VHH binders against Band 4.1-like protein 4 (epb41l4a). Designs and how they scored, part 38

Target 1, 289 residues: Band 4.1-like protein 4 (epb41l4a), of Danio rerio (Zebrafish) (Brachydanio rerio) (o57457r11to299)
Amino acid sequence: FYCEVLLLDESKLILTTQQQGIKKSTRGSVVLDYVFSHVNLAETEYFGVRYCDRSHQTFWLDPSKTLAEHKDLIATGPPYTLYFGVKFYAEDPGKLKEEITRYQFFLQVKQDVLQGRLPCAFNISAQLAALAIQSELGDYDPYKHTAGYVSEYRFVPDQKEDLEDSIEQIHKTLLGQVPAEAENNYLAIAKTLEMYGVDLHPVFGEKQAEYFLGLTPVGVVVYKNKTQVGKYFWPRITKVYFKETQFELRVLGRDCNETSFFFDAASKTACKNLWKCCVEHHTFFRMPE
Below, E stands for the ipSAE of ESMFold2; O stands for the ipSAE of ESMFold2 at other seeds; V2 stands for 0.75 times the mean of E and O plus 0.25 times the DockQ between their complexes.

## First folded at step 19 (VHH; framework vhh_8h63_2)

Design cc3 (from bb4 with T104S; at its last read DockQ between E and O 0.97; V2 from the best seeds 0.85)
Fold by ESMFold2 at other seeds, look of step 19:
Structure cc3 (fold): chain B 289 residues (1-289), chain A 123 residues (1-123)
Amino acid sequence: as target 1 above (289 residues)
Amino acid sequence: ELQLVESGGGLVQAGGSLTVSCAASGFTFSDYAMGWSRQAPGKERELVAMITSERSTYYADTVEGRFTISRDNAKNTLYLQMNSLKPEDTAMYYCAAGDEGTYSIHPEEYDYWGQGTQVTVSG
């Protein structure tokens, strides 16, 4: 058995039978524990390890199953590629107990912004990027940070010169912020953005209309044409069900009546994955962290 | 032929602990959602805990932190560990099963039921 786990700092952890004794009969929890120990993480409940199948669908490694029971993972290798990341986004990352946990959240959210999963307006992008540069480089120093230094780093998907100029100007205002402080300030801004912690799943409704279901820290959000058309908080969700490709969400309204919403996923595999992720979010966020 | 048989009920003093079990047969146990419901005389049936086919759990607010549901797929057995029992927990406890995709707080969403085991908390 040979796999590499891609970490949020872009480094890799190599896991093999020879070095760790990992076999297909090994449970996912053992793999997760190696990863958590490697990154020195104690607040592990927010994190997981993902893999992609041959159809490019992503899945979370299940800690209670053996690696062999992850059929879509096993079909892709050896070698295997796994991705460490935040599974459940804390509503307020500032309340996380350990700096190491907040650092991993910072790396995850920075990646979310860079890859376009967390859209930001120009001024917010500049603020976030300046905080990221403050964390990495420390205080602005005109002898070290010569013209164009921001261009050596990537913070957003389409990073143009006018944004880089704004980042530099804001970086100059951050003198005295140590890395942990800058990272906390980054998270304090990012947690307020609409798409913070939103796990999007494409689904279809009536007339083959395309929707997205967003699994969020507060509930399920329904999007059509990038517009929110429904928002259902976890405590008001009374049923999450799937059969074949059909997904059902049942919600208790303020009038004490329950309403079911039905969607179709593109495949049985996508439907079951949506269902499992939704149930796991409900379990995690129905109760305080 | 699907069957669910509960056991382990009995009389327990308030503050005590009890484990009830459900033996399942006649179906592929790992493919089903499993749950525990209870019904006291004159009251409606209440789902107290469930565990999905993928091992996610749900607990009613009335038992959260005191009860633990678990499943042993190798032994086809469902368990409910009940701690810090209260007189209000007195009821007939029923094992329930729903299909693979079931995750619901509503007892009517579960298709198969056992005969029940009585739990009585005194005092």
Scores: ipSAE 0.822, ipTM 0.932, lowest interface PAE 0.5, mean pLDDT 92
Fold by ESMFold2, look of step 19:
Structure cc3 (fold): chain B 289 residues (1-289), chain A 123 residues (1-123)
Amino acid sequence: as target 1 above (289 residues)
Amino acid sequence: ELQLVESGGGLVQAGGSLTVSCAASGFTFSDYAMGWSRQAPGKERELVAMITSERSTYYADTVEGRFTISRDNAKNTLYLQMNSLKPEDTAMYYCAAGDEGTYSIHPEEYDYWGQGTQVTVSG
C-alpha cells in the first residue's frame, strides 16, 4: 500500500506499508490518526480525508471501514491520492479553541477562495488577499517588497493588475498584525460569504428542473439558478432518505406540520453519497453550539 | 424469513445499567438501518435510537448521553447500552429495521419489528 496525503499547505504526507504498516486491512481511523498527528490537531472532529473516484466524484474516507472496503478508492491505484481538509465548517471559526485549528481552517478557506469555490467580490477579494499576504510576509517593508511583489503570489482565480494594486494598498495599512491575527481577520470576513462552508450537490426536481442542495453549517439550502429557494435548519429535519436515485428531505415547519421534498440524483452512487454527507452533517450540526 | 429477536430485558434499579440485544436473521444485516423503539403503557411508540447502514447514529433527546446504540455486522446483532436508567425508561423495547436509506426520528418509517423485551426500572 502506497498513498500520498495532500495537506492544506500543499505538502504531502507519504503513507506506506513499509514505513507505517498500513495495509488494505487497516481501518480508515488509523490513516486519519497519522494525518492528525502530523499536523498537530487536537480538535480533529472538523476534519477528514477525501478521495476521488475515476469519475472525479469525491468521498470522505470512513474511519470505521478498512481501506479495502473503500472500493472506489482501491480501484484508483496504487498509488493512491488522499486529500486532508475541513469536513464540517465551523459556523464561527473564531470560537475554535486552538490556534492550530484556526490555522488549518484559514488554509482551507484560502484554498476555497483560490479555487473559486468561495466567490468574492473585488473589494472582498482584495481584503482577503491582503490579509493572506500579511500573514505570509508580515508587515509591508518597501526595502523587501519591491514593485510588483504581489504578482509572485496567487490569492484568487482571476488575479488582475488592478486587484494586485488594491492588495498592495491594503497590505500597507495592516502594519502590526501578527500572522494569527491576520488569519483570524481573514476567517471573520470569509465566514460571512454566502458560499462559506457550503457543500454543493447537483440534483433534479420535477420536470427535470436542475437544483443544487447545499449542505451548510446551519442546514440544507436549496438553490435554483444560483438563487436560494429554500433553507431548512438541521434541528427541524426529521427524515433524510434515499432509494436508488431518489433523495427525500422531510422538515418540521413552524406550524408543526411536516413536509417532504423529493429530488433525483444523477446516479445511485451520487444519491447515496449525498445522503451520507447529509446525515453526517445532521449528526454533527443538529445540536446547538 | 426476516426475523428480529430481542433479549436482555429485566428489572433494574434506578441509576443502574442494562444492555439489550437484537439478533437479526433472514436479510443482509449490513444493508439495513437499525433502531430501538420503546412503548410505555398508555403511550405511543417512541424511537429511542437508530444507527444507519453507514453507522451514523441518532438519539432521542430523552436518552441522549445515557444510551449508546451499536451494531456488530459480523454477528448480525444490534445493541442498546442503557446507563443511568430512570423510572421513565420503563417500557417494552423493540428492535426495528428500515431499508438502506433510512434516517428518521419517526418509528413508522421502519418496516420491520421484533416482539420486544421488557425493561423495568424501579426506584
Scores: ipSAE 0.814, ipTM 0.929, lowest interface PAE 0.5, mean pLDDT 92
ESMFold2 (binder alone), look of step 19: mean pLDDT 82; pTM 0.821
ESMFold2, fold request of step 20: ipSAE 0.807, 0.811, 0.802; ipTM 0.927, 0.928, 0.924
ESMFold2 (binder alone), fold request of step 20: mean pLDDT 81, 82, 81; pTM 0.819, 0.820, 0.818
ESMFold2 at other seeds, fold request of step 20: ipSAE 0.799, 0.807, 0.812; ipTM 0.924, 0.926, 0.928
ESMFold2, last read: ipSAE 0.801, 0.792, 0.808; ipTM 0.924, 0.916, 0.927
ESMFold2 (binder alone), last read: mean pLDDT 82, 81, 81; pTM 0.821, 0.819, 0.819
ESMFold2 at other seeds, last read: ipSAE 0.805, 0.806, 0.803; ipTM 0.925, 0.926, 0.925

Design cc4 (from z03 with A96T; at its last look DockQ between E and O 0.93; V2 from the best seeds 0.84)
Fold by ESMFold2 at other seeds, look of step 19:
Structure cc4 (fold): chain B 289 residues (1-289), chain A 123 residues (1-123)
Amino acid sequence: as target 1 above (289 residues)
Amino acid sequence: ELQLVESGGGLVQAGGSLTVSCAASGFTFSDYAMGWSRQAPGKERELVAMITSERATYYADTVSGRFTISRDNAKNTLYLQMNSLKPEDTAMYYCTAGDEGTYTMHPDEYDYWGQGTQVTVSG
């Protein structure tokens, strides 16, 4: 058995039978424990490892199953590729107990912004990027940071010169922020963005209209054309159900009446994955710490 | 034939602990959501804990932190560990099963029920 676990700092951890004793009969929890130990995490409940199947759908490695029971992973290799990341986004990362945990959240959210998963308006993009550059480079220094230095880094998907000028001006104002402070300030801004911590799943409604269901720290959000058209908080969700390709979400209204919403996924596999992710989010976020 | 057989009920002092078990047969156990429901005299039945086919758990507020549901798919057995028992926990406890995709605390979504095991908590 040979796998590479890609970490959020873009390094990799190699796990093999020869060096760690990992076999197809090994449980996912053992693999996760190696990864958690490698990055020195104690607050592990927020994190997991993902894999992609041949159809480009992503799945979380299940700690209670053996690697062999992950058929869609096993079919892709050897070698296998796993991706470490935040599975459950804390609603307030500032309340995480350990700086190491906040650092991993910072790396994840920085990646989310860069890849376009967390859209930001121009002024927010400039602030976030300046905080990221403060964390990486430290204080602005005109001897080190000559004209155009920001363009050597990528913070957002469409990084134009006017944005880079704004980033530089804000970086100059952050003098004295140590990396941990800049990273915490980054997270304090990012947590307020609409798409923070949103796990999107494509679904179909009436007349095969395309929607996305977003699994978020606060509940399930329905999107049409990138616009929120519904929002259901975890404490008010009373049933999550699937059969074949149909997904059902039942919610409790303030009148104590329950209403069910039905969606279709593109395949049985996509439907079960949506269901599993939704159930896991409900379990995690229903009783906040 | 699908069967659910509970065991382990009995009399226990308040503050004590008890484990009830459910032996399942006649179906593919790992494909089902499982739960424990209870009914005290004169009261409606309530689900106190459930565990999905993918091992996620959900507890009623009245037992959260005191009860632990688990499943052993190799032995086709469902467990409920009950700690810090109170007289209010006195009830007939039923093993229940629902469709693979079930995640809810509504008892009517669980199609299969055992005959029950009595748990009595006294002071």
Scores: ipSAE 0.803, ipTM 0.923, lowest interface PAE 0.6, mean pLDDT 92
Fold by ESMFold2, look of step 19:
Structure cc4 (fold): chain B 289 residues (1-289), chain A 123 residues (1-123)
Amino acid sequence: as target 1 above (289 residues)
Amino acid sequence: ELQLVESGGGLVQAGGSLTVSCAASGFTFSDYAMGWSRQAPGKERELVAMITSERATYYADTVSGRFTISRDNAKNTLYLQMNSLKPEDTAMYYCTAGDEGTYTMHPDEYDYWGQGTQVTVSG
């Protein structure tokens, strides 16, 4: 057994039978514990390890199952590639107890912005990038940070010179912010963005209309053409159900009546994955902090 | 056909602990959501705990922190560990089963029920 776990700081953790004794009979929790220890995490409940199947569907490694029971992972290797990341996005990352946890959230959200999963308007992009550069480089210093220095770093998917100029001007205003402060300020802005912590799943509704279901820290959001058309908070969700390719979400309305919404996934595998992720989100976010 | 047989009920003093079990047969146990419901005389049925086919758990507020549901898929057995029992927990306890995709605390969504085991908490 040979796998590489890609970490949020772009480093790798190599796990093998020879070094760690990891076999297909090893439970996912053992792999997770190696990763959590490596990054020095105590608040582990927010994090997981992902893998992709050959169809580019992503799955979370299940801590209670053996590696062998992850059939779609086993079919991809050896070697295996795993991705460490935030599984459950805290609604307020500022309330996380340890700085190392907030740092990992910062790395995750920075990646989300860079990869386009967390869209930002120009002014927000400039603010976030300036805070990221303050965290990495420290205070602006004209002897170190010569013309064009921002272009050596990537913060957003389409980083043009006008944005880079704005980033530099904002960086100059951040004098005295230590890395942890800049990272916390980054998260304070990012948590307010619409797509913060949203796990999107494509589905079909009536007449095969295409929708996305977003699993979020506060509930399930339904999107059509990038527009929110429904939002159901976790405490009001009374049933999550699947059969074959059909997914059902039942919601308690303000009138105390329950309404079911039905969607179809593209495949049985996609439907079960949506259901499992939704149930896990409901379990995590329904409980008090 | 699906068969669910509960056992382990009895008389327990308040503050005590009790484990009830449910032996299941006639189906692929690991493919089903399982739950424990209870009914006291004159009261509505209430689901107190459920565990999905993928081992996620959900508890009624009245038992949260005191009861633990678990499943042993190799033995086709469902368990409910009940700690810190109160007289209000006195009821007939039923093992229930629902389809693979079931996740809800509504008892009407569980199609299969055992005959029940009586739990009586004195004091």
Scores: ipSAE 0.809, ipTM 0.923, lowest interface PAE 0.6, mean pLDDT 92
ESMFold2 (binder alone), look of step 19: mean pLDDT 78; pTM 0.796

Design cc5 (from z03 with T57I; at its last look DockQ between E and O 0.85; V2 from the best seeds 0.81)
Fold by ESMFold2, look of step 19:
Structure cc5 (fold): chain B 289 residues (1-289), chain A 123 residues (1-123)
Amino acid sequence: as target 1 above (289 residues)
Amino acid sequence: ELQLVESGGGLVQAGGSLTVSCAASGFTFSDYAMGWSRQAPGKERELVAMITSERAIYYADTVSGRFTISRDNAKNTLYLQMNSLKPEDTAMYYCAAGDEGTYTMHPDEYDYWGQGTQVTVSG
């Protein structure tokens, strides 16, 4: 057994039978524990490890199953590639207990912004990127940060000259922010963005209309053409069900009536994955007060 | 034929602990969502815990923190560990099964039921 776990800092952790004793009969929890120990996490409940199958569908490694039971992973290798990341986005990352947990959230959200999964307007993009550069480079210093220095780094997907100039001007105003403070300020802004922590799943509605279901920290959001057309909070969701390719979400309205919404996934595998992710989100985000 | 048989019920003092179990046969156990419901005299039946085919767990607020549901797919057995028992927990406890995709606390979404095992909490 030979796998590479890609970490959020872009480094790799190599896990093998020879070094760690990992076999196909080993449970996913053992692999997760090696990764969590490597990055020094105690607040592990927010994090997981993903893999992609040959159909480009992503799955979370299940801690309760053996590696052999992950048939779509086993079919891709050896070697295997796994991706460490945030599975459940805290609604307020500022309330996370340990700085190392907030740092991993910062790395994840920075990646989300860079990869276009977390869109933001020009002024917010500049502010986030300036906070990221403050964390990485420290205070602006004209002897270290020569003209055009922002261009050496990628912080947002559309990083044109006008944005880079704005980033530089904001960086100059952040004097005195230590890395942890800049990272916390980054998260404080990012958590307010519409797509923060949204896990999108393509589905079809009535008459084959195309939608996305977004699994979010607060509930399930329905998108049509990038527009929210429904939002259902986790405490109001009373049933999550799938059969074959059909997915059902049942919600309790404020009038105490329950309504079911039905969607079709592109395949049985996609439907089950959507269901499993949705159930796991519901379980996590309905935690007692 | 699909069968669910509960066992482990009995009389216990308030504050005590008890484990009930449900032996399942006649189907592929790992493909089913499983749950525990209860019905006290003069009360409506309520689901207290369920565990999905993929091992996600849901508890009723009235038992959260005191009860633990688990499944052993190798033994086709569902368990409910009940701690810190109260007289209000006195009820007939039933094992329930729903198909693979089931995740709900609504009892009418579960198609298969056992005969029940009585749990009586005195004191």
Scores: ipSAE 0.800, ipTM 0.920, lowest interface PAE 0.6, mean pLDDT 92
Fold by ESMFold2 at other seeds, look of step 19:
Structure cc5 (fold): chain B 289 residues (1-289), chain A 123 residues (1-123)
Amino acid sequence: as target 1 above (289 residues)
Amino acid sequence: ELQLVESGGGLVQAGGSLTVSCAASGFTFSDYAMGWSRQAPGKERELVAMITSERAIYYADTVSGRFTISRDNAKNTLYLQMNSLKPEDTAMYYCAAGDEGTYTMHPDEYDYWGQGTQVTVSG
């Protein structure tokens, strides 16, 4: 068995039978524990390891199953590629107890912004990128940071010169922020963005109308044509159910009546994955009534 | 036919502990959501804990922190470890099963039920 675990700092951890004793009969939890130990995480409940199947769908490695039981992973290799990341986004990353946990969240959210999963307006993009460059490079120094230095780094998907100019100007104002402070400030801004911690799943409604279900730290959000058309907080969700390709979400209204919403996934596999992710979010984010 | 048989009930003093078990047969156990419900005299049946086919767990607020649900898929057995028992926990405890996609505390969404095992907490 030979796998590479891609970490959020773009480094990799190589796990093999010869070095760690990992083989197809090894449980996912053992692989996760090696990764968690490698990055010195104690607050591990927010994190997981993903894989991508032959159809390019992503799944979380199940800690309770053997690697062999992950048939879609096994079919892709050897060698295997796994991706470490945040599975459950803390609603307030500032409440995470350890700086190393906040650092991993910072790396994840920075990736989310760079890859376009966390959209932000021009001024917010500039602020976030300036905080990222402050963390990476430290204080602005005119002898080190010559004209155009921002262009050597990528912080957002559409990084044009006008944005890079704004990033530079803001970077100059951040003198004295140590990397951990800049990273915490990055997270404090990013947590307020609409798509922070949103796991999007395409679904269909009546007459094949296209929707997305967003699994978020506070609940399930329904999108149609990029517009939020429903938002259901985790404590109000009383049933999550699937059968074949149909997904059901049942919610308790303020009037104490329950209403069910039904969606279809593109396949049975996509439906079960949506269900599993939704149930796991509910279990993690549930608030007392 | 799917069959669920509870055992392990009995009389226990307040503050004590008890484990009840449910032996399942006639189906692929790992494909089912499993739950424990209870019914006290004069009360409606309520689920106290459930565990999904993918091992996510949900507890009623009245038992959270005191009860632990678990499943052993190799033995086709569901467990409920009950600690810090109170007289209010006195009830007939029933094993329940729902299909693979079930995640809810509503008893009406569970299709299969055992005969129950009595748990009586004195004092």
Scores: ipSAE 0.806, ipTM 0.926, lowest interface PAE 0.6, mean pLDDT 92
ESMFold2 (binder alone), look of step 19: mean pLDDT 83; pTM 0.833

Design cc6 (from z02 with I105E; at its last look DockQ between E and O 0.93; V2 from the best seeds 0.84)
Fold by ESMFold2 at other seeds, look of step 19:
Structure cc6 (fold): chain B 289 residues (1-289), chain A 123 residues (1-123)
Amino acid sequence: as target 1 above (289 residues)
Amino acid sequence: ELQLVESGGGLVQAGGSLTVSCAASGFTFSDYAMGWSRQAPGKERELVAMITSERSTYYADTVSGRFTISRDNAKNTLYLQMNSLKPEDTAMYYCAAGDEGTYTEHPDEYDYWGQGTQVTVSG
């Protein structure tokens, strides 16, 4: 067995039979424990590792199953590629107890912004990028940070000179913020953005209308044409069900009546994955502290 | 033929603990969601806990933190560990099974039921 786990700092952890004794009969929890130990995490419940199948659908490694039971992973290798990341986004990352946990959240959310998964307006983009620079470089220093220094880094998908100028101006105002403080301030801003912690799944509704279901820290959000058309909080969700390609979400309304919403996934595999992710979110977030 | 047989019920003092179990046969146990419901005299059935085919769990608010559901797929057995029992927990406890995709708080959404085992909490 030969596996590369891509970490959020862009490094990789190599896991093999020879070094760790990992075999196809090894449970996913053992692999997860190696990764969690490597990054020094104690608050592990927020994190997991993902893999992609040949159809480019992503799945979370299941800690209770053997690696052999992950048929769509096993079919891709060896070698195998796994991706460490945040599985359940804390609604308020500032309440995470350990700095190492907040650091990993910061790395994840920074990646979400860079990859366009967490859209933000120009002013917010500048603030976030300046906080990321403060964390990486420390205080602005005119003898070290010569003209154009921001251009050496990428923080957002469309980073033009006017944004980079704004980033520099804000960086100058952040003097005295240590890396952990800047990272916490980054998260405090990012957590308020609409797409923070949203795991999108494409689905179809009535008459084959195209939607996305977003699994979020607070509930399930339904999107049509990038517009939110429904939002159902985890405590109000009373049933999550699938059969073949059909997905059902049942919610308790303010009038105490229950309503079911039905969607179709593109395949049976996509439907089961949506269902499993949704149930796992419900279990994690239904009774938040 | 699908069968669900509960056992382990009995009389327990308030504050005590009890484990009930459900032996399943006649189907591929790991493909089913499993649950426990209860019915006290004169009351409607209540889903107490359930565990999905993928091992996610759900607990009714009335038992959360006190009860633990688990499944042993190798032994085709469902368990409910009940701690800190109260007189209000007195009921007939029924094992339930639903298809692979079941995750619900509603007892009428399960397709198969056992005969039940009585749990009585005194004092």
Scores: ipSAE 0.804, ipTM 0.926, lowest interface PAE 0.6, mean pLDDT 92
Fold by ESMFold2, look of step 19:
Structure cc6 (fold): chain B 289 residues (1-289), chain A 123 residues (1-123)
Amino acid sequence: as target 1 above (289 residues)
Amino acid sequence: ELQLVESGGGLVQAGGSLTVSCAASGFTFSDYAMGWSRQAPGKERELVAMITSERSTYYADTVSGRFTISRDNAKNTLYLQMNSLKPEDTAMYYCAAGDEGTYTEHPDEYDYWGQGTQVTVSG
């Protein structure tokens, strides 16, 4: 068995039978424990390891299953590629107990912004990028940071010169912020963005109308045409059900009446994955402490 | 034929612990969601805990932190470990089964039920 676990700092952890004794009969929890130990995490409940199948659908490694039981992973290799990341986004990352946990959240959210998963308006993009530069480079220093230094780094998907100019000006104002402080300030801004911590799943409604279901720290959000058309908080969700390709979400309204919403996934596999992710979010976020 | 048989009920003092079990047969146990409900005299049946086919768990607020549901798919057995028991936990406890996709707080949405095992908490 040979796998690479891609970490959020862009380094790799290599796990093999020869070095760690990991084989197809090994449970996912063992792999997770190696990764958590490697990055020195104690607050592990927010994190997981994911993989992609040959169709580029993503799944979380299940700690209770053997690697062999992850059939869509096993079909892709050897070698295998796994991705460490935040599975359950804390609603307020500032309340995380350890700096290393907040650092991993910072790396994840920075990646989310860069990859376009967390859209940001121009002013917010400039602020976030300046905080990321402050964390990486420290205080602005005119002898080190010559014209165009921001362009050596990528922070957003469409990073143009006007944005880079704004980033430089804000960086100059951050004098004295140590890396951990800049990273915390990054998270404090990012957590307020609409798509923070949103795990999107494509679904279809009546007449094959396209929707997305967003699994979020506070509940399930329904999107149509990039617009929120429904929001259901975890404590008010009373049933999550699937059969074949049909997914059902039942919610308790403020009037104490329950309403069921039905969606279809593109395949049985996609439906079960949506269901499993939704149930896991409900379990995690319904009971905050 | 699908059968669910509960056992392990009895009398226990307040603050004590008890484990109830459910032996299942006649179906592929690992494909089913499993749960425990309870009914005290004069009260409606309430779902206490459930564990999905993929091992996610749900607990009613009244038992959260005190009860633990688990399943042994090799032995086709469902367990409920009950700690820090209170007199209000006194009830008949029923094993329940629902299909693969079941995750619900409502006991009437489970397809199969056992005959129950009595748990009585004194004191």
Scores: ipSAE 0.808, ipTM 0.927, lowest interface PAE 0.6, mean pLDDT 92
ESMFold2 (binder alone), look of step 19: mean pLDDT 81; pTM 0.820

